# Ledger of designs, part 20: VHH binders against Integrator complex subunit 15 (IntS15)

Target 1, 373 residues: Integrator complex subunit 15 (IntS15), of Drosophila melanogaster (Fruit fly) (q9vpf9)
Amino acid sequence: MSMSIDSNKLLLRKGDMKLDNYPTCAVEALTRLETLIASRNKQNMVMQIISEFIFLERTPKDGDVRKSQALPISQMNLFQEFQLIIALIEYFSRPGRDATRNAIFLSLFGSHLTPQRSKLLSRLISTAVSGSVAPLLSSAGTWMQQVGCKTPLSLEVAQNIVSDFISYSRKTPEQLKQLPMVGPHFAANFMVAVADLYLNEQRSPTLNPPPDALLDTITEWMMENPTLCQASQQPLVLPAGAIAMPFTTPLAGLLRWVVLAPLVSNRSAYSNLHLSLLRALQQLVSSGESTALPSQDLMQIVKSLQSYCARLAESKTDPQADAAYQKCMERFAQAVQIALSSNCITNQIQLLCLLESLPPHKLMKIVIEAHKK
Key: E = the ipSAE of ESMFold2; O = the ipSAE of OpenDDE; V2 = 0.75 times the mean of E and O plus 0.25 times the DockQ between their complexes.

## First folded at step 4 (VHH)

Design n02 (from c04y with L50Y; framework vhh_4orz_3; at its last look DockQ between E and O 0.67; V2 from the best seeds 0.00; counts 0 for: pae E 9.4 > 2)
Fold by OpenDDE, look of step 6:
Structure n02 (fold): chain B 373 residues (1-373), chain A 121 residues (1-121)
Amino acid sequence: as target 1 above (373 residues)
Amino acid sequence: EVQLVESGGGLVQAGGSLRLFCAASGFTVSSNYMAWLRQAPGKRREWVAYIDSGGSTYYADSVKDRFTISRDNAKNTVSLQMNSLKPEDTAIYFCAKVPYYDSSGWTFDYWGQGTQVTVSS
């Protein structure tokens, strides 16, 4: 008599959930979301459940959460936040479909993020890194791509990781060193974000180098995993019908680091990173993948160099005699040569024109002439 | 209130050019990801071009090297220069802020009415 375990699919209606037991109600809510998320017509309900039972937010009286201009206020205390983080880690560590997990993660953190949710997200991801929680990091990688790696939220996540693992540690924790292996997609997207934080004149009038430990970590990642930059190119596992956002590679941002580094630092790590970037670019040639380097990112590098040369001019210094500029241009020319040969740069003509505006460098001139034809 | 207003669409012959404009209000374009989307008759909406907060641009393969997305921070606008237009480019073009993602994937919080682009053979 095979007891047919009537999997009573307790279709828990919203009305069956109780708020009296946190974080149990959050876990229950997550489980319920697994069922609801498959239905395109139940998105409002999904959002309501998330708001009410996971983040303990007051739901606006007006039925359309999507139209509400007012950010819901969470009633979560610090302990509840901690409980939620643990609950989420446990949830994402459970066996399940990647598409479902990603959808849930995006639903939790994809739309109208409150400052509290943002902070919680950062803590969650840091905890996931610390615990090497691969499934959660996979979802986080997907999330970062979908929302954009250079958005304020992504940058906040990246900054928090840097703060937690680099700034407060004398040595880079092993967990961060292992991040490319545990969560390669997230690691790649993290690199995009973190690269945007430093040596970027769009963010700061001064070229601020990354912390030494961060530089060393990124350099090690790139040296040990030349294909890490390609991890962002992996197809996203999304619900049916969802549109994937384009991927961003860390190559352009890291190239900015290595090219502009001579202006602020003589650390050998930049040379190693440069070498690893060149190798990565060479590998892209073999894969036939185009658009690894947006021209605008490279143009930003040019603008920084232009600015530097302008300062040299003010000091009556010849750029040809400036060792830092020469080293910048050398690194830049080598990378551009490979990238152009691989046809992985968008709007190449515009870039070449802009490069011509810089004080001449022998190698760069050769590169420009070779590709202006 | 967040608003997006598209303009610049019209009828053009194959091989021709158009420039689309999107005026944004209620938020800062330079601080957000902005995209041009299009929807052809009977087809799903697809992204055409994307510009991130850092100014990096991305293009769909179908429009690569023909279309250019740009933004004017002072005017709080986004533009799409479309060159070498093809009949296949015929669609309603939408300007969109960074999409929201939920269980259904790509969702929009704010979009304009769109602008019709028709490319004749």
Scores: ipSAE 0.021, ipTM 0.442, lowest interface PAE 5.9, mean pLDDT 86
Fold by ESMFold2-Fast, scan of step 4:
Structure n02 (fold): chain B 373 residues (1-373), chain A 121 residues (1-121)
Amino acid sequence: as target 1 above (373 residues)
Amino acid sequence: EVQLVESGGGLVQAGGSLRLFCAASGFTVSSNYMAWLRQAPGKRREWVAYIDSGGSTYYADSVKDRFTISRDNAKNTVSLQMNSLKPEDTAIYFCAKVPYYDSSGWTFDYWGQGTQVTVSS
C-alpha cells in the first residue's frame, strides 16, 4: 500500500513542484526507488519515475507521428542539469546498502540511455573524478561491468574521461593519478573500456589516436597498483536475479591492445605499457595463480594475427607491414612465455597448435618448443 | 520488428555434435553483443557462450573447448557449434541479445523461443 500511495503523491506533485522545487523532487524520487527497485513487477514504474521526475523527460504520446521510433526528450535546462548532478553526488555519497545504490545507478543509466542522459552521465562521472567521490565511482564501476565494459555505453564514458582529463592537458591531473586508490573498480573497468576503444582505432577513422599521456597514466597505474589486473576487482555481489556475464580483465584487454598496436601505431609509450603488463603478469604467476590472462584471450590474439596475415597474403608485399607483424609477435611471445610458465593454463596443446599456425617468429618458435611435452 | 529464431536442436548420442542457429531480424548481429543461454529441466537459465561486436568469444567453463560461437554477418545469424556433447548438456537453448539493464539485475533484451537439445547416454 505505501508504495502505491507514495507513487500517487509523487505524481500529484508533478505539475506543481517539478519546475519550482526540482532538486527536492528528484531526491524524493530517488528515495522512493529504494522501495521499488527490489520488485521485478515494478520495473516499468521505476523507469517511469526516473524518466518523469529525475530526468524530466517528455515521452512521445498522442499526436506524435513517430512515437514508436522516437526517444524521450529531456526538458531540463542547464541549471536543472547542474542541480541533478549535485543531487546525485549527494545521494550516492549517503551511507547505505551498496546493492541498492548500484541497482539505482544501473536503472538511471542502463537500458534507456538517451543522448541527454549520456551527457549527464559523463558530467556526473567527470565531477566525481574531480571531487574524488569514491561511493559514486564505485557505483559507476559496477555499472560498467553490468552494462559490459566493451559496450558503446562504457566506451563513451571512457572517451569522455580521456577528453576531460588527458587530451588537452600537458600534465596528468592529480585526481586522475589517484583514481586507482579512490575508485579501483572504476579504474579497472575504465582500462578495459579504453583498451577496446583504441584497439579498434583503425576501424574508427573519426576517433583520434590515444594521447601518450593516456598510455603513460595507465602504465603508472599498473606499476603502482598491480591488483587492478585481477578479476577480484569486480564486485562479487549482483542484484537478485542478475546473470553474471564474463568480462575482459584489465590485463587481458590492455595486453591485446599493446600486442596489436604496432599494426596501426609505432610509439614508445606502448612499449612502456607493455613492460608494465609483463611485470603484472609475472607477479601473478610468481604468486602461483594467473586468472587475469585466460587462454581464451590468448587465442583471440592469435585469431587477430591470423586475420592480419591472411590480408597481407592477398595484398602487395609491404615491408612496413611485415615489421609491424614482427613487433606484434615479439610482444605476444613474451606474454605467452610468462602465461605458459603457469601451471594453471588449460588447453595448452590447443593454444600451442594455434600459435604454430602463425607465420614463423624466432622468439615465438623458442617459446612453443620449450612448452611441448 | 525484432525477432530471434533458434533452430538446429535435436536428439543426439553422448560424444556427438550439433550446430544451433539463431536468425535475427530487426537489428544486425555484427553491431550487437549476442549470447547463447540454456535451461535444463527444473533448473534456472544459465549463460553458455557470448560473442561481442568485435568478434571476441567467451564461454562458460562447463562448455569451454567443446562449444564454438560464431556469426555470419551476411546472413545476420549467430551459430553455436556443439562438440563432444554430454548428457548434462541436455537443455532448451536460447539465443539472446546481451543484457544492458534492469532494476533487479541483468536481463536479456530479446529472447527466442528456444531449441531443445537432448543428449542420451
Scores: ipSAE 0.000, ipTM 0.337, lowest interface PAE 11.7, mean pLDDT 76
Fold by ESMFold2, look of step 6:
Structure n02 (fold): chain B 373 residues (1-373), chain A 121 residues (1-121)
Amino acid sequence: as target 1 above (373 residues)
Amino acid sequence: EVQLVESGGGLVQAGGSLRLFCAASGFTVSSNYMAWLRQAPGKRREWVAYIDSGGSTYYADSVKDRFTISRDNAKNTVSLQMNSLKPEDTAIYFCAKVPYYDSSGWTFDYWGQGTQVTVSS
């Protein structure tokens, strides 16, 4: 059947939903969606209700563009956006099944987001952080895992949290400091996302360090919450038949920060973060987790160090005499030693060969020799 | 407009290797998570491997240490190196752009036609 025929029939059947009664129509729509989402053959109706009654979108006029080829046009004003944020906070705070809340959140924000929906999502999550709204943050954590922590959607959310709570704040708010206790799954996934944004040559040719306040916040999170990096290992609560995406630990990205930081920063906070990461690795080793540090992520760090050393050679500087390089290698060797001793790394031989290609470092040489034979 | 084209499937003996390729057009693989899925006869589609936008890789337990997913951002392609193949790996393999969620589960909204991999005993 035609999508336009279904939407006309749907509107006639749902004629008591009134757009001029905002935000009441959005609240009513959310309640109706719980029933409709249970039915697999009503997904196009679900999307139409979300678009028309929750986000107040309309399709382009007849004769302009095909409806399937154009994004909906938002008609929300700023006041209605605020009203929707409040309504969603209230909705997700209600007692209910986690699987239902997660399904609704993913239906609202899972994919094909308009720019306006992405803005609303970021504001919603920032509001939930400020209000310590645990059920919503739990759904946001599930959302971030399901869409992927490093996708543009997730990175936009992470950047907006940094903007709201770090860049535009005089002092780091207590609500951000308490995020690991209120929403540990979301906090862990947020760390994966922000770790990807900074000190990462796949994102930028320049090694851009994180803002100082962000670094301090993440360091404090790691010191005060020793199981935080394991928070995403809990089974996801999703509807029957759903496919859970694999979890991602923030350890590899944060290790890249502390190993590469001496190239761009003298902040002592990186030493504290490094210690916390070593302790987190030891705890995972004790628990028997075998996928904490994928070798591919570690080889990415090696490639960044190789690039730096090549640059030193072009300027006729000896890497073995370079204090920054030696500090990078000290931190890297300590982490690799722990990971290798517990078989937390696959493809050890390939990693060891790459490490051997780097200019010598005393501790790293010992680590390589201990595990080559 | 979005298109994914798989290639490289075929018949191989147990213990052998194959390399699958996926050419993507209409979007940038470096801005998306990309996955390989498979569907064996009589079974539902299951994920096999995926690579995130930062290049980190993830594998199903059944293929860990035997399969390697990789991508070439300049060529806008994704590949799957499959070593030590077993008859249980026989399936149609799909390349997919990852993902959105609906009430039927985690759904891939763009995937190719698939390529057959058959591993003889």
Scores: ipSAE 0.011, ipTM 0.430, lowest interface PAE 9.4, mean pLDDT 80
ESMFold2 (binder alone), look of step 6: mean pLDDT 79; pTM 0.800

Design n08 (from c04y with S103W; framework vhh_4orz_3; at its last look DockQ between E and O 0.57; V2 from the best seeds 0.00; counts 0 for: pae E 7.0 > 2)
Fold by OpenDDE, look of step 6:
Structure n08 (fold): chain B 373 residues (1-373), chain A 121 residues (1-121)
Amino acid sequence: as target 1 above (373 residues)
Amino acid sequence: EVQLVESGGGLVQAGGSLRLFCAASGFTVSSNYMAWLRQAPGKRREWVALIDSGGSTYYADSVKDRFTISRDNAKNTVSLQMNSLKPEDTAIYFCAKVPYYDWSGWTFDYWGQGTQVTVSS
């Protein structure tokens, strides 16, 4: 008697879900989403279910939730938010398909996030870091890649992690130190985001160094895990038909840190980080991947150095006599040499031309001449 | 109203260069994902270059190291510098806004009329 499990009955219409028991209704909603996400034509329904039963948002009755310019207002209280975080952690810790989990995560925290969802996301991820919840962090890593590691949302997540684990802690928590082991993809993408937050003239007219504890943490990560930067290059596990977004490596941003650091800091940690970066770049040679260092990111470093040299000129200081500039160029030249040798820089000619515009540095000149042929 | 106006297309010989421009109105370019798409005759529309709100750029393999996407925040414009053009690059090029991302990836919308790029052999 072959129990024909009537697979048809689980087509749970939105109408069968009751809002009466939170967070039970949210968990049920998540389970239902697993089935719905497999269908490409049910995106609107998925979004509605998420809005109504997971985030308790009031959605306009009529129209495409995706196209609505008005941000829905959630009716969740702080306790419900906490319940949701716990429920999500539990849900993502359950055995399941990675593609499905990632799809659900992306659906929960996709486009047009409300401020409340954004805050909840940050809290969720911080909680996942604290609890070393590997499956959730994996999904978060995937999410960061899909949305972009340098987007406001990703930066907000990164900033909150820094705030929670670095700013309010006397010592870096062990859970953050273990993040590369627990969630390497997320850790790599996190590094992309945090690297963008500091020593970046596009973000601030002043070169603001990272907190010491953050610098030490990142340095330790890179020293202990030279392949960590490659974790961002792992293929995304997405549902069939989904388009994976290109990856970003933390190498360029961290290189910016170490190259520009002499202008603002004399901490030895930058030297250690620089060494780790050089090792990481050397390892990329073996992988044959040509996209580890976008030329545009390196050009930003050049622009910062140009700006610095302009200031020196205003003060009638010779860049050749400026110890900070010389140290910047030394670190930069060493990295560029390895990167060019590994063919991991895009648009190399443009970069080389721009590098030639800087006050001359002996090592940089050698590097440029060797590769401009 | 969201509008995108492409310009800069034309006829160029193989190995030549063109720069395309996209003027955006009704939204801020720096706060959005922007893309250049192209559609060759008889082929599907494909993305060639992307720039995210953070300024990160992405390129299709077919145009990598030849094309450069950039934006001017002050002018609210997006540009595509195309170098080393090939006959295979012949297409109508569209500037597009990426309004949505979900589990299915990026969705492109709000493209203009496009600008014709023809690369002769």
Scores: ipSAE 0.161, ipTM 0.600, lowest interface PAE 1.5, mean pLDDT 87
Fold by ESMFold2, look of step 6:
Structure n08 (fold): chain B 373 residues (1-373), chain A 121 residues (1-121)
Amino acid sequence: as target 1 above (373 residues)
Amino acid sequence: EVQLVESGGGLVQAGGSLRLFCAASGFTVSSNYMAWLRQAPGKRREWVALIDSGGSTYYADSVKDRFTISRDNAKNTVSLQMNSLKPEDTAIYFCAKVPYYDWSGWTFDYWGQGTQVTVSS
């Protein structure tokens, strides 16, 4: 219509009008995107509007670039970044359809981000955590599931939350402690991401434990929110025709923390986390929850234990006499026993084969034998 | 430039097996979530299998325990082993790199051209 066409042309006017009209042009652009996103044949226009009027980016003017198509250049100063964060928080706090807000969030942050957009996303989410901005955190949770909790972009967001609220904070803020109540979907996906960052030999040659305050926070979340890790409690709200990515439970990654922790730490908080994980696994069995534990995650725990036992062999130390290994195996056997008896482990046979390869442990041997035909 | 090329489709009798391959270029498979999707005639495109950057795998209920997604980081490929095939599995199968636009699945930088799988009764 005439109104739609004229409004879009106005949004594409020269950059001096953008600067004079910021953040108003970003707010107007967000409103217009709601209509344009519903039309799937407008993707190029949507991306141009987002780039030029929301993120204040321009196409590079240097013609002698070695590679085709350099990334857009941000023209946003720090004050304009602050203005945009406020505008986005206001936008996402408005009453409206969740599916529309989630589509806007994914359009802003769901594909090929410039480094500046990635940093702004992290600042936006940290601000939303500090302000307990539930609608934005709901969209961020959906976003993290859709782009993948373990992708570099999601891990960067998770790392920045750890930095902002754990590393550079005197005391864990109440807003982080209440995150499962305010944004349960985001909290669950954040746990998947941070579980991948620590005590994970695929990410680091050493088993680096999480910061103590992060461990304490995650442990309390699990104790206070027993259904947080269940797929049925984290439904996606997406526009019609969208392809929903599956929920990833934090249970497998957190189990890796508690099982491997005795190799690097004596903190009693891991015992509390272990207990809460066992209770969460029992609840999956009791409630009929369909959340599955991927055997690949559990097999990664086995690989880390195999590596540790190889080092014990080089020192001619008997794994059965090593207190750390025995504690790892006790925790692992308890969790595996519950998971196997419930049939909630995908690809169970491959896991059992790998478990047999570990130096014997009394409880684990019983668990394996009970599930061999 | 991101490219995904699917192969390995074909005709197979019910109960048979096929293995699909996805060759990726322009990015590293191991740093990304990779998915297989399918679209049957007249149906919406649906997710089939997913492998995350840590190697964990996820499956739609309709293919659970019959299909296996895996990746080869050295060859930068993703594969889908499909066993016990049923006529209902007949579809065009697509390899996808995550993230992608959730209501706009047409950016081929994130999707291959697809490979046809036909399962006869």
Scores: ipSAE 0.177, ipTM 0.643, lowest interface PAE 5.4, mean pLDDT 82
Fold by ESMFold2-Fast, scan of step 4:
Structure n08 (fold): chain B 373 residues (1-373), chain A 121 residues (1-121)
Amino acid sequence: as target 1 above (373 residues)
Amino acid sequence: EVQLVESGGGLVQAGGSLRLFCAASGFTVSSNYMAWLRQAPGKRREWVALIDSGGSTYYADSVKDRFTISRDNAKNTVSLQMNSLKPEDTAIYFCAKVPYYDWSGWTFDYWGQGTQVTVSS
């Protein structure tokens, strides 16, 4: 479409940006947004600039084939997508205010994300992980927290990273080992998203173990710094008009992995991860001020174990299955003991009643009795 | 060992032509995304041209219709044919192996010192 003679479209009558010099117009737009992003009164102008000069989008015209006539149509070719990724990496690597940078990132990839922008976001973050682009990963981590770490958007980002670095070896797992140092907040939120993808019966009727390389990588992260699992609860820096999503911690998700793991795997990495999670739980006691651990996650583990016990009652000839259950209960009892001692659990009485419904286990019985009276 | 060696640069008058070569070893250019970048004095490094694993080519607007990227799979080389050269094309030209359709400049696998192109007016 031809450009209208509109002061908003002309970036408040300052300069003229040419689409034929892409990605220069995108870089100029990003710089202009630094002065506009903090103002709620400029929200529509910010969105128009992003759509027109950064993503090269246009409004569908009458007669266009409409899958959804409300969604903007991307005019970018593959080379322009590459140029934009480079421009964004360069922009987010510049010295500047974190608050402004995070606000711009959220505006680029926040609510109402189109399929085209979603693909670009995944490529951008994957590239930033490979290149150890700390400022961009910091903004991405804040973005994941703002949109919610267990939402479809965050899960898609996490799944693409697993695909790129773990599952299909398009990149190398070695590049993930530095992630907690380069982008600790992003690494923590990534673990929240990844934990929701595996060993979760509520999300999937089957218990699926994570890929070996992913488990090993996360286990190494946690062994080196158990407090990493608390990074996702850091305060958010919000742009004008943004709504924060509830914080989640990877602790509950990773705990589910280690407790249920003996049912599907004998890998030693789970034992190391378990020990690091127990250390993380003990640190919550030491810090004093922490958000209460949701008891619903522990109750879901109880329900998974109850289901497993019911199946064991039907097939009474497998000694390996009983040994697996005993190991699950041992790990679970240890975690429950520390959690209850730290006063991080809500609805303690309900949890204790559910735990009593599980087949007897010596350590669990001691834990239940110690906290009933 | 992955190696990229650029050659073919030199001094040329405005309106002239040069052909740059990139010799690759340790990997196969036909299976990878290959790119040319340049850095002029006092300016940022910028992309010039890309050839993907399928043979499709892409160009920056500043060089479109003047530059042509190609590859010779038998010789494991990538070339950049530069026509109608301008003083603004003066830069050090680098050959880069690009990982999985995402390049930030930070993840480039390029091992050469580049080749100097100087265009006089």
Scores: ipSAE 0.000, ipTM 0.314, lowest interface PAE 11.8, mean pLDDT 76
ESMFold2 (binder alone), look of step 6: mean pLDDT 82; pTM 0.827
ESMFold2, look of step 7: ipSAE 0.024; ipTM 0.510
ESMFold2 (binder alone), look of step 7: mean pLDDT 81; pTM 0.826
OpenDDE, look of step 7: ipSAE 0.063; ipTM 0.561

Design n09 (framework vhh_4orz_3)
Fold by ESMFold2-Fast, scan of step 4:
Structure n09 (fold): chain B 373 residues (1-373), chain A 119 residues (1-119)
Amino acid sequence: as target 1 above (373 residues)
Amino acid sequence: EVQLVESGGGLVQAGGSLRLFCAASGFTVSSNYMAWLRQAPGKRREWVALIDSGGSTYYADSVKDRFTISRDNAKNTVSLQMNSLKPEDTAIYFCAKVPYYSGWTFDYWGQGTQVTVSS
């Protein structure tokens, strides 16, 4: 026998729903979540309960495998996971306000993700890429920005896209080739994440090198959609007193990756990517855009090269290491020249001084001298 | 060119049976997860049955013990045997290729085949 709910409380109980009606009950729960968000009813506990119901999660109890982690435990079987993914694809494909869709997405996949929700998120996004589900990809792109494009959550999403559509995929490259048109914000944030993921590949013993197909795909994206490099990330809505963290543009992230690539690889795919980035940067400078490549990002590249040079100085007899450094500096000098020609670089004097601290390079010296006057 | 072509749909009385076929070209069904989904008029798409690369099968609770998914590797086809049909089974049935290497994405969808169950 069940009692009526207190008039001051709204409780969604899993036992009151027919589980054989899944995923219909999950879609009904999504509608309730949408109503709460639309009414600006920020009852976080109620939204959490609805979210747990959608994912068929329960509170950990004695004897549970993950009780020590204090995170809810998924009760979904493989088939229910597929049913939920289809239901979410259809739900997010419905006409509606982007702000509401984004808020629902963040409510489902924001903050602390259980392993089950993280797994479903990756599958949901891969399914949306495969089906060209623009509204869902837009929400996913916004989610990546909100949680941070270089966080473990975003890197896991990027790694799964690489695995699904490049490394292990039997799909044609055309499905991924259309991503900048279908979901430009997601494509932009994916590039930031993937550049960071592979920037540290030499420090990760288990991370495979980036496939040439990935580099070629991004190169094609940049050549056909140069504005993707400058895709503006919306300002994060921060709580009072929070410090706004600087965000990395796709151009800055990809440039850092390609400049440092000779230290680990001499593949032509990186050279092609580098040329596409220089073309995009030159186009942006010529059109009067001033924010694509901030001085802080250029200074970060200098710091990385300084670290490499310190290691090289300790092991001075390797001709390959010197050749690698020279190639890094050649790519970097070309980008710096274009950036400085914009006359929009802040802290230019500080940047020039920092560049002078690097071991001499012929082209970089010419660039520095040209911009001191 | 990858193609999925569904067939075998039609009109049947409640309690009757139908067998649906999915002919695949441009890839091999034995190397992939293959699925049947359905969409009733004005309703959401519903996952019905799945067969994995190892031959294991999975079913929605609404169709358990009534439907059987199978494949013929020699003919490169996937079949759905539907028994004890109910009016609620009325829908367009779709065949889908599902790669299961890290994400569960639908690679390719067929155009569907209409199943109508009258009472």
Scores: ipSAE 0.006, ipTM 0.386, lowest interface PAE 9.4, mean pLDDT 77

